# Ledger of designs, part 5: VHH binders against F-box only protein 17 (Fbxo17)

Target 1, 286 residues: F-box only protein 17 (Fbxo17), of Mus musculus (Mouse) (q9qzm8)
Amino acid sequence: MGARPSRRQMTEARRLALTKLPPELLVQVLSHVPPRALVTRCRPVCRAWRDLVDGPSIWLLQLARDRSAEGRALYALAQRCPADADADADADGNRHDEFPFCALARFCLRAPFGRNLIHNSCGEQGFRGWEVEHGGNGWAVEKNLTLVPGAPSQTCFVTSFEWCSKRQLVDLVKEGVWQELLDSGQIEICIADWWGARENCGCIYRLRVRLLDEYENEVVKFSASPNPVLQWTERSCRQVSHVFTNFGKGIRYVSFEQYGRDTRSWVGHYGALVTHSSVRVRIRLS
Below, E stands for the ipSAE of ESMFold2; O stands for the ipSAE of OpenDDE; V2 stands for 0.75 times the mean of E and O plus 0.25 times the DockQ between their complexes.

## First folded at step 1 (VHH)

Design c09 (framework vhh_lunsekimig_d3; at its last look DockQ between E and O 0.55; V2 from the best seeds 0.00; counts 0 for: pae E 2.4 > 2)
Fold by ESMFold2-Fast, scan of step 1:
Structure c09 (fold): chain B 286 residues (1-286), chain A 121 residues (1-121)
Amino acid sequence: as target 1 above (286 residues)
Amino acid sequence: EVQLVESGGGVVQPGGSLRLSCAASGFTFDDYALYWYRQAAGIERELIASITSGGSTNYVDSVKGRFTISRDNSENTMYLQMNSLRAEDTGLYYCAAEFTDEQWESMYDYWGQGTLVTVSS
C-alpha cells in the first residue's frame, strides 16, 4: 500500500501554459492526448479547444502516427474523409442519436478495427443486446464446460427442442467506420461464431450474416448450414468464419443471425450451444 | 395448402427391407433441408436421417449403413430406404422440411402425419 497522492499543481500550471500556445502548436500538443481525455478533459477547457476537438485535424494527426502498412493505408483514406461527414447522420442527414463529433473523432473514440462489434457475445449479460425468439423452452444461458479459445467469458447460449433464434444488428457507421471508408474497397468485415452440443446430444445449427444498406435491405449474404449433429462427441466447439471483401458501396449494417434446435423433443435445453460470436472490421492492403 | 404425405410403412420381419416415401404438395423441395424423424413408444421423437438441398446426408449411428435417405426434386419426393431392419426400428416415421418465412424472422418445420413401421417375428 502507498500514500494518497497530493494535489496536481504542475498539471494545472501546464494546462494554463497550453492555452497560450499558437493554434498550430496547440493542435500538435492536444493530438498526443488519448481520445477519451480529449473529449472529457480538453473539450470543456474553452471554446477554442472545443472547436479543435470537434474538428478533424487533431484526430487525423493521431492516425498519422501509426506508420505500419495498415496505419498508412488508413491515414490516406482518412485524409479523403469529407469535412462535413457526420458519424451519426442517416442517408438524409438526420441524426439517429446525439454524437457532436466528426467521423474521424468517432473512429478514434470507438476504435472499431479488430474490436468485437457483437455485444454480449457469450451470454455473460444474459440476453442483453440480442433480439431473441424462443421456441419450446427457449434459449438458456449456461456455464460453458467446453473451452473456446479467446472467449471473453465461460458462458454460452443453449437452444431448446424447437427452433430458437437470436440476432444483433451492428451499425458500422455508429461503431466508427464512416461511409466513405466502407465504400473504399479496402475494408474487410470478419465474422465468426462457435457452436456445438452437449456430450451425446445432437443439434441443428444455422448462421446467416447479411450486409445491409442504409434502408436495411440485404446486399450480400453469408450462410452456414452444417449437417445436423446427431451425437456430439467433440470436447470442443466448432468455429464458422467468413470474411466479406469487395462488397461494393452503400453498406451500413451487419445483421448477425443464429438459429438452432435439439434433434430430439427433450424438454429443456439440450440443443445447439452458441458462443463467442464476433463481427470485426479491418483494413486490407491488397 | 402446404402438405407432406408419408407412405410405404408396414409390417416386416427382422432382416427385411422397406422404402418410405414423402411427397410434398403446395411447395417445392429444391432449396430445403429434409429430415426423417422416428418416434417409438415411450421415447421422444428423434431425427434419424437428414439430406441437404445439395444432397449431403447424415444418419444417427444406429441406422448408419442400413438406411439411405435420398431426394428427387423433380418429383417433389424424399425417400428412406431401410435395409436389415431390427425390432428396435419399430416406430412412427415422420418426414419434415426445414423452412424460414420471407423475412427470415422465424424458422420452422413442415411435418407429415407419420407412417408406422413394425418389425416383428
Scores: ipSAE 0.499, ipTM 0.806, lowest interface PAE 2.3, mean pLDDT 85
Fold by OpenDDE, look of step 2:
Structure c09 (fold): chain B 286 residues (1-286), chain A 121 residues (1-121)
Amino acid sequence: as target 1 above (286 residues)
Amino acid sequence: EVQLVESGGGVVQPGGSLRLSCAASGFTFDDYALYWYRQAAGIERELIASITSGGSTNYVDSVKGRFTISRDNSENTMYLQMNSLRAEDTGLYYCAAEFTDEQWESMYDYWGQGTLVTVSS
């Protein structure tokens, strides 16, 4: 009764059989493997597979499978992407990233389109990912008083009786949007923020979002300065939104900056609440 | 020296009108958001009206339709036209200016000393 080869042995045998395929066929086969599995399971198999995963060929085939209008637009741009576009190479050519993936691989792995690129947008993790300046009693995290639609968490950041500010810097390239894609003129950056006041206290809210180059110089900015919410007014959360279009070449970062305070100078956290902040990237159909 | 100076307060009968002024000196408030606050006896200060640097106005419900906030940048003065005054409008009225610099690195709040409005029969 011959010992049935273990599932592991069969997987290894199958892997070995695949290593005998011509590179062109192997690329076709590997293109059907999910991005994470390509990196975690296929890349470590052998040097030949590593080289294929690190190259653009597999990823281009994956992108080509999206036949939507957006997918076709993206694929067209992807075909123009230089294979060696080491977005993370410093001036000395040193790759700082643990994995020398091509730009397309990073895109496929990070899937930046439609994803909220803001971390901890509702404060579930406290102030992680935010640069924070505290006025008065500083920022606090609280539960939402009212349901914020679409929010991943029903928590919010709340300001105090003096100006509080917080900032998050989003690296678009690290998030998977390669530089040539950003520079293509076909990318839109969508921002949104929810803000409001407490029931018994008015607030002042400000939003500034800046698109920055690789040196963190401001290229384009959006600023919102809505009227204060006055005491005993409608308590509904308000939304500020903006879409950056045609922002030119050389954008690397999005600086998302929020400001808030109360209108009564009350001790505690009675200032503007902010939550469900978002930075999303999409491709515009020409 | 930066100063906000309120004027125009006084005693008025119910149903009467007053016009308050807030004159700025030592700075131009063209880029400032401006506010009127009031404080009744035994009550905390409340924001009652605001005007943005762009001229957008907002009012608390209790003064809507009766009070009008306006600004004259050429005179560096903000106004509050108060009509149909009520006893509950009695209080010390303060003007305030809030500014955020171009880099939004610093925000400035200036306050006046207040002007007294008394609505009594």
Scores: ipSAE 0.148, ipTM 0.638, lowest interface PAE 2.1, mean pLDDT 87
Fold by ESMFold2, look of step 2:
Structure c09 (fold): chain B 286 residues (1-286), chain A 121 residues (1-121)
Amino acid sequence: as target 1 above (286 residues)
Amino acid sequence: EVQLVESGGGVVQPGGSLRLSCAASGFTFDDYALYWYRQAAGIERELIASITSGGSTNYVDSVKGRFTISRDNSENTMYLQMNSLRAEDTGLYYCAAEFTDEQWESMYDYWGQGTLVTVSS
């Protein structure tokens, strides 16, 4: 016989054999491929495969395989509240979607449910992803002295003797939660933050979380303004949390805004500490 | 222009009482947290009492039970009732107001000039 096929040649022959499958069988086969591989390796194979990856069927099958209560609810909701690409056009008719795949593909690729949508939540990457305003000696990032339960990194942001603030704007649609899903009445937005003070110095901490429409106008607000943590506090390890529900239609962004300072005007970083900030979305089960 | 003006300071014997007031102009207290700070000679200012817009109060241990912060939004004034005064209460007393710019998402503090309280035997 001829030359013995290499591992690469065998892989190429298998891909060519797959292109000869009827579309209905190919959809089932491709639905088992991880989302990243579908868009990077399967989509370029031929026009038939590209059309399947660009359409909804493969992605609906992937959603359907999660047979948990959450997965079933999401699958039903995805069919009931399908994405409308023209709903994202501005007044000039321009599409706003910088990610060219369909909304279901974006959802599967980004996997927004159960993931913290706040980037760099503990300062493990410095201030990357945060819009920061420095008061006094400004913000710093330090290692936690007291363990913060569930934090992906044991680091925190620390404020100074004048108000420091920082914010992060989460684009829920860009994260894969398409507008019709957000408008469905079946989505909850869960936020949390951990904050505290240094031993022997007090702090003042403020949190504002706003749900914004596509024009960044405030629609819903949650704020926390706890009493100052007084000096001589031995330990500070406090969580604030809130669940936005029944927030109506038109929500696109979550603006997560934190503020802190000390109570003694001490030079250095003796103000409020914040860490493990989170924004999570979930489907309401009932 | 925002101004906070403290008044009511003076000289008092140990065990005596004083009532401080803080009146605002160019700024309405209604929605803001308000604070009293104390600065003894050679020490940086320390927060001693706070009151929220909803009326919730907080005090450092050294004044708790002796001092009472209150606010009267209709008079645009806050007060500090100081009872059972001690020598260590001597110092400059400042009022402060926390301001949040609703449209610009920034936080500031406005400060008064201070009123002197002297507790002497």
Scores: ipSAE 0.449, ipTM 0.787, lowest interface PAE 2.4, mean pLDDT 84
ESMFold2 (binder alone), look of step 2: mean pLDDT 78; pTM 0.775

Design c10 (framework vhh_enristomig)
Fold by ESMFold2-Fast, scan of step 1:
Structure c10 (fold): chain B 286 residues (1-286), chain A 121 residues (1-121)
Amino acid sequence: as target 1 above (286 residues)
Amino acid sequence: EVQLLESGGGEVQPGGSLRLSCAASGFTFSEYAISWYRQAPGKQREWVSTIYSGGSTNYAESVKGRFTISRDNAKNTLYLQMSSLRAEDTAVYYCAKDFSEAEWLDYFDYWGQGTLVTVKP
């Protein structure tokens, strides 16, 4: 990683030479530029380059050059289920003006496959990104004394003695997974959450994850209601996970909803400990 | 009072089959999605399958192709047909109706006794 070539601005002479290439050759050259640089460095050069970056050809070629199993499968699927020009349109058919690129460009820029689509998954930014309901003394964010594999931060959320809940709505289309791709039957939505109790404390934890259509109507639901921790116990965290597959057509959102409380009426934050929440999307390879 | 009573569990050999039943009362059965959950010894409770009021079904990846969920609205009964059973399917199986959030949060003992399935080597 330290030996990676430094990023340099293109010279004027180089830009002028490239703008004189036939469109098909220019597309080939620009397709070797990383997605962010295409948008930040190449798109502003001239109208011809802007039109190419805003179109699908460069992005389709980038997919073709991804030799991973996922990249090859996605390229095959993109050819059969091309990204709709209106994939960025909302439920009323209105386009989102803030994103001028095609849906395939959004996919390449956002890189949603394998990435955690839950923001602030461990409370590392407080409650940012979460819609929170506070029961009793509410939620708190604190240092997690239990090591959770793969967690981006050593923090967790803890509930108080009354029901606390928090939810996050993931817009799969805005994250780069365009509608035709979601409808293909080759997409899997993988969810996970880690929960537990403090040492010598009890808790009740519940998870509800819903797949919603463009109108935010529930289509498919997963619910987890593990047995309450009622007695004194060792500090630990356990994982809940589920994979949504073959969920049909029309899915746009994932609603990720956590609920927790203390089994004892202790003032403070001695209830359910939750951390490392995740929503990930992958392509089915078999 | 909502009541769900699971039955049909027992001991089977690996590769065997078993049919679980859940008898429902106290609500309009045909209007609700109904699910199967299971809890293995020392493990957390796990969702297994759901059947919606319209007849659509969904399954946990681990049971796809081996388990079939069905319902009989005339008898207010939910079924789980299990085939190709494995040692890891050993668990207490529970059924659950789709509750409002308030009902779901307040019902600590909803999961009752369930029905035990043991797959012996």
Scores: ipSAE 0.000, ipTM 0.207, lowest interface PAE 13.0, mean pLDDT 79

Design c11 (framework vhh_3k1k_2)
Fold by ESMFold2-Fast, scan of step 1:
Structure c11 (fold): chain B 286 residues (1-286), chain A 122 residues (1-122)
Amino acid sequence: as target 1 above (286 residues)
Amino acid sequence: QVQLVESGGALVQPGGSLRLSCAASGFTFDDYAMRWYRQAPGKEREWVAGISSSGGSTSYEDSVKGRFTISRDDARNTVYLQMNSLKPEDTAVYYCAAPFDEWEYLGSYDYWGQGTQVTVSS
């Protein structure tokens, strides 16, 4: 019996009805739309909707709906965020990052809390995203025969018989953690790395993680130099972790730097295994 | 604590030879690679030579290849730099670097010895 309106036709009918609402009610209605749909579907409807999506009010209302202690703390900090992140704009008013929305929109779109900000954390894309230095036979990417809980891939990086290093620079502001939030004293930066050796192989592993300002100057660092693994050790994979808290103001980047080598002169890749590197951000309750 | 003591620096004629020694203590010497660096007045410190923990692999800066030889004596906890066919450009203070050398190379603090002066002149 009979035809039904398509989902597209129903969406267009709803959209047409919504354009007749007063601005105050329209903000409330649009604040229930998921971040991606606000940008891809709502923003193109008309100039009035575009202006609302580009402003902070809708995004503040989305944050206000998280009634957890963490959500309330975030909302209080978000209210102090500038209405527009145009501090990144050049002399002509153009944005350097080409992101046309406020900082709160970037936070909601990128969802940085709890997400791993390290790209290609296990070598699943080879060396993409990493700045690498190859000593001896260099780094290799191979299947990890040791299960690492929560790893997105069963791959790892392995060093040669001379020092190899690799690093990644995480831009916290680009990832959605705006400057006033970083400066609040309520942010924790959680880092972790998994390292080990192949069966019957020895290695030396070092980790340095630095919090850098906008000019890439070191403000705070964490260094780990665990005891070397001896040649006759069973295959192993161990975690190193650290939480940065109370690091002050002006932090923008996390520099994640790994170093490793074999304790033997074996040709090939029998040194330090590294995988499941992570940088995550969370809010601390005061 | 790591201790490195360099010795063997002297004034030599161009074309001459010299052997530098570095006595190491405070770590398990035979498990770690060792390096030599040098610094001439008004110039940056530069890497000269490296040797793996086993002694099976050696590496050299291009200007010293074929003239310098790095070696180690694990029984004495000592690394050596044999320098042949010396040139005036080799004039520098020579430093031995512990296993933490890569930290300084990568812009971090590391421990160095006091160095030993090599002067090549007529």
Scores: ipSAE 0.000, ipTM 0.126, lowest interface PAE 16.3, mean pLDDT 78

Design c12 (framework vhh_7sr4_2)
Fold by ESMFold2-Fast, scan of step 1:
Structure c12 (fold): chain B 286 residues (1-286), chain A 122 residues (1-122)
Amino acid sequence: as target 1 above (286 residues)
Amino acid sequence: EVKLVESGGGLVQPGGSLRLSCAASGFTFEDYAMGWYRQTPGKQRDLVADIYSGGSTKYGDSVKGRFTISRDNTKNTVYLQMNSLKPEDTAVYYCARSLDEYLEWSGGFDYWGQGTQVTVSS
């Protein structure tokens, strides 16, 4: 059913009643509001609500309601999160993207656990989000004729006869995974990529994934260099995956780098097919 | 405007030697890693030798102990000294440019020369 004129007046009356609650009770009430609505609807109501939304208490209470083993482990780590952590500060302490909320708010708003942090993972938006280097005829985006389980789009990138590369830099802190959580030793960074060749074609494929510190220095690296596909009679697409654990302290970025070319030096796009690239983060239960 | 020009290839008898040169232009040579790769018809390019911007070197297993890669940053040139040549060394030899970080990947190069033919035969 459509519009309800009485709903606006009911909403105003409820808002007025809530502004008269003591802060400790108001936190309990507001903690039931979804994260986006807290920021877009509750925060603008008055200065007292703004101060509560900008602080950690509401967000801690939301995290406390996840009673899964993962939720309980996260809550224990969240209680150690500094309330005034400047997650977007540069080396000089300046804020880059003007996020006025605490780190816990960013986590709740962005929901990084389990989400693919790679943008445009299958080429469904062309080359958007990727830093691309074109060898020979360069990269192309095409329909993927090979079924890739779980892929959000049936598209792929394909390389030419000279080396092509593309890279994406994932800022884990901007995605909501605050520094003390990354340093806890309880985070897994799960990476995956799908690669293959055209029917009757061959390719060379390389994947490098690096964990970088705040200065973009390499701390840990995973490299995959599978045997070249010299010539296949049918299209293929295979997964490569790796899980980073126990990587120590100071990690901020994931650098996801793909390289590919054909084995025959043919004009056009007969090289490596890549699709469904992913970087996901989760809490380790141990 | 990056250019790589190879020279020094030719015909040589088994057990002989050749010195290849690659003249580079259009970039700050000293900031880049350089490599030599070889290719026979119908096969992919294979690592012969790499030299990092700092002078560290890496060799393919088949040429280790017989070939030496070197560079002269004042002349913007990379060299490959080939000794004790075998018929199996017959290939087109390519010069390539990379960044040190890319060189950790097999074939992580952004520019290649046109190649120079080396034939080892009696």
Scores: ipSAE 0.000, ipTM 0.155, lowest interface PAE 17.4, mean pLDDT 80

Design c13 (framework vhh_7z1x_3)
Fold by ESMFold2-Fast, scan of step 1:
Structure c13 (fold): chain B 286 residues (1-286), chain A 123 residues (1-123)
Amino acid sequence: as target 1 above (286 residues)
Amino acid sequence: QVQLVETGGGLVQPGGSLRLSCTASGFTFSSYEMNWVRQAPGKGLEWLSGISGSGDSTSYADSVKGRFTISRDNAKNTLYLQMNSLQPDDTAVYFCAREVGDWEDIYYGMDVWGQGTQVTVSS
């Protein structure tokens, strides 16, 4: 695809010169540094830099520089972001200090908009990230002989002769989408999945995607039960997609659940193939 | 009475060939998909090959692809498995089985089985 955009990294000499700037000018300079470099390179320089990176102003200023329609809409919502969002509180109310920064910093560092929030979407890492239930011979991971546009790997999951299922729970707040942003009515949650059968093989496939509250109670559900692929059909790999909008307040998780089985095989993995599963978040314009 | 009967098994030398037959009675043979399945001693059932009701489409397990050929003669109510380049690990009881299921059902499976025919690959 050509040259990728290089992230700016500060040289040692430039960092030393910048430590002598007034805070107002330092904020302007540091606001041009990519989020990861702000945390890993700028924050350790001195106390003044650490205090700026730990505060919300530099992150809000980064968001202000995206002048696209989406960026402007996000900036308006970001100005209402609470100063102390505790996304890592445990069951006893104690905060886990896995992320010492404000919600705006988490958003900027995680960059959740447009990113696939499903991990290991094609089985490129085996079953890592998935909670798996094995029927018959269970799930297998194999090469996908059908090219799927945008898939990070040419691998897929395939089911056996009894129902197999796998699920992933996406924590939207941990991915950077703070609670008030989710509650704003301007967020869309876009889900997609690719499914099919091996050539001349039949399968049954189902998808269930649920939006859950902080207690993991179901608030909204999308279910897809497409017609089974009958044995003796052409090799297939087709997409199911849905967009959640106007889902109300209190949503925290997306539960992404796949079910599949073979229509004929006794032993082995001749059932539903699934790949390139996705959960993406975007802002609705207007 | 719905019935499947396999014949053609026996002892064959490694590298040899055998042709299995399965004769169907008691149902409209051409309306059903048919399968070949085997079971080696002490092992589970292994699906080998399937064929559509018309005979136009076939499917094979990777372990037998290129060596075995499934076919059918609907006028004779007979399913065949041509087995070439036989190996000692092809030694098993071979079954034919009828496929059943509808798109509206959540279940597809094999409902009628033959009694099996023994294939032994040995010198």
Scores: ipSAE 0.000, ipTM 0.237, lowest interface PAE 14.1, mean pLDDT 81

Design c14 (framework vhh_8emy_2)
Fold by ESMFold2-Fast, scan of step 1:
Structure c14 (fold): chain B 286 residues (1-286), chain A 124 residues (1-124)
Amino acid sequence: as target 1 above (286 residues)
Amino acid sequence: QVQLQESGGGLVQPGSSLRLSCAASGFTFDDYAMHWVRQAPGKGPEWVSSISGSGGSTNYATSVKGRFSISRDNPSKTLYLQMNSLRPEDSAVYYCAKELGYDEWFGELSFDYRGQGTQVTVSS
């Protein structure tokens, strides 16, 4: 007589049965797996699972489960996402090795809606993520003595006695917002910055936020430039904000650029203080 | 490197006159409007007067109009403020301020006052 199946053989038979499911049933089963686990655990199992994770169907089912007004509006737009959309291509058309998947997968994995797309927004990691130009004694990162609501860290950047600038380029496509979604006219790009001055200090603070195309050409711009006379005696930390809407087609990047200097001192870091910089994206509802 | 050095302040009686001077260096003096700004203890800075790069246009705060006169000597790169009929409320540190220029990108004028200032005290 033949031997009875071992526990190991029964587990192997179950595994083989799962890998032989028709694609339409396998998609339904795998659609219940969280996005990160789909990529890190399911995708490596076999070629059939990899091909499903690399395709749009699983990710469309993930998006269909968000029944909020925003989720429903996004799902309608996601159904129109081109199958050949490459969320991993850079400005030169070169493909990165980060994720060899469709644009919908990147959106689900990065979850860009409502998230702050500015990295190191308060200087909590020094100057990491920022392209910096140091005038005079340069930028410093210091403890912020003024509480800023919602800030991830109680730190700020402070300018010196010559012009200091720092900038960050946000690639909206790499953050998960695919090109056709950006072109839909239903995306809002929300920017904010907190700036201030110390008591009996003079500073100039300027913010320039530009929406750029794939070639880094300026398409739309927002500028903020408070009057320096109003800042000379205030210990302040206040917000500037703007929402970009109806910006047209071809936008890929947000360039977030801060400029500041001290108007009074020739030493130290007594100029403009900046913190809790943000770029967030959301879908417009009616 | 922009440098501004103010002088001419002092302790004077009400009704007296003073002439302040500002020696400028490190920039093309003739290309920039110049300003006088003052700050009294415990108060914010107050713009006092301005003069265009050529000297052809001047402007004054209402509090000093008719009493103060701004002028410049472009060859010597010096800015002046003639202060007549001084009042106790004119007591302040006076700063020479360089206009940073019109920033077309931001659409605004900016000022730079990096001198040490000169103390004016009007007291009996």
Scores: ipSAE 0.000, ipTM 0.285, lowest interface PAE 12.2, mean pLDDT 80

Design c15 (framework vhh_lunsekimig_d3)
Fold by ESMFold2-Fast, scan of step 1:
Structure c15 (fold): chain B 286 residues (1-286), chain A 123 residues (1-123)
Amino acid sequence: as target 1 above (286 residues)
Amino acid sequence: EVQLVESGGGVVQPGGSLRLSCAASGFTFSSYDLYWYRQAAGIERELIASIYSGGDTNYVDSVKGRFTISRDNSENTMYLQMNSLRAEDTGLYYCARGDYWFGELLEDAFDIWGQGTLVTVSS
């Protein structure tokens, strides 16, 4: 994004002046407009602007302006990005997610590097974004009484006395990390999860994170099976983390799967507390 | 094809020793947690020993100090050294690939099983 973006909305007079520029000058001018404004304000102006925003040139120029070591490495990889507007298009050119722009546009719009790709990571939106299986009294969302560093919300998910599970499937390509970038060997996928038990309660917690291909076949797996928390202990919250590197080619999805239950079979929600689940992607510089 | 093949079972007198082997093929052996189960007559199949991809081991109390689980990643083989065998150790011994804790949750948690090898402890 370079310099600090203006809050100012594009004026009618400014739009009219810009429509008079030749395409080669227009692309240079529009490349200074922030990604969201390119799509929401510039694209609707006329066909010529729409064609420029739908193409890769403006987005490559946006990436070229990040002169950090990470930005320069990304730009080198981005130059090899396919020009096709939808990486999810089938053999007949049908788009499955209706995204009308090239893969570089998706990357710029979604800004996936360093961002948490898990939606609703603490239960702040209930179970939205999660595929849940309820055992016993099921999952509940509660206020988290234990401070978790960096958590966007003080909420957590809590299991019942029988096994509960929940899963989220992260589509890395839809989040902006195009296939050739994933296959480059320069991407790291960083996962983390926080788990614990209520004061004077016990729990069993398990985490399984799988890297899947486009057909949802498992390619690489990380499993965490920490020792159960015994009843009559102080309230605690612990982190599990892992970094996937050198995972090869063909990865598309991250499947993030949590499992938990109470150790004492108490009616209600006295089992595993889980919160601040994360999947982040970054570029390797070494 | 992914498969596990057990060997080393036999008949032994009480106090004797046996070494079971589990040969693996068709998957990246070093990346998986592996388990020994046994099934005795009239008793449900039970987990007796586990060895994790990182090298840590675990045992059921009845075999602690008598049985030793190990793995050779270069040979794609897991072993169970059984010492001081008792009549109650008699049964079919199976090796398995999977996650013990997921066995209660997911039918595919133990997705590969061997055919079993018979251990008989009798005089």
Scores: ipSAE 0.000, ipTM 0.161, lowest interface PAE 17.7, mean pLDDT 79

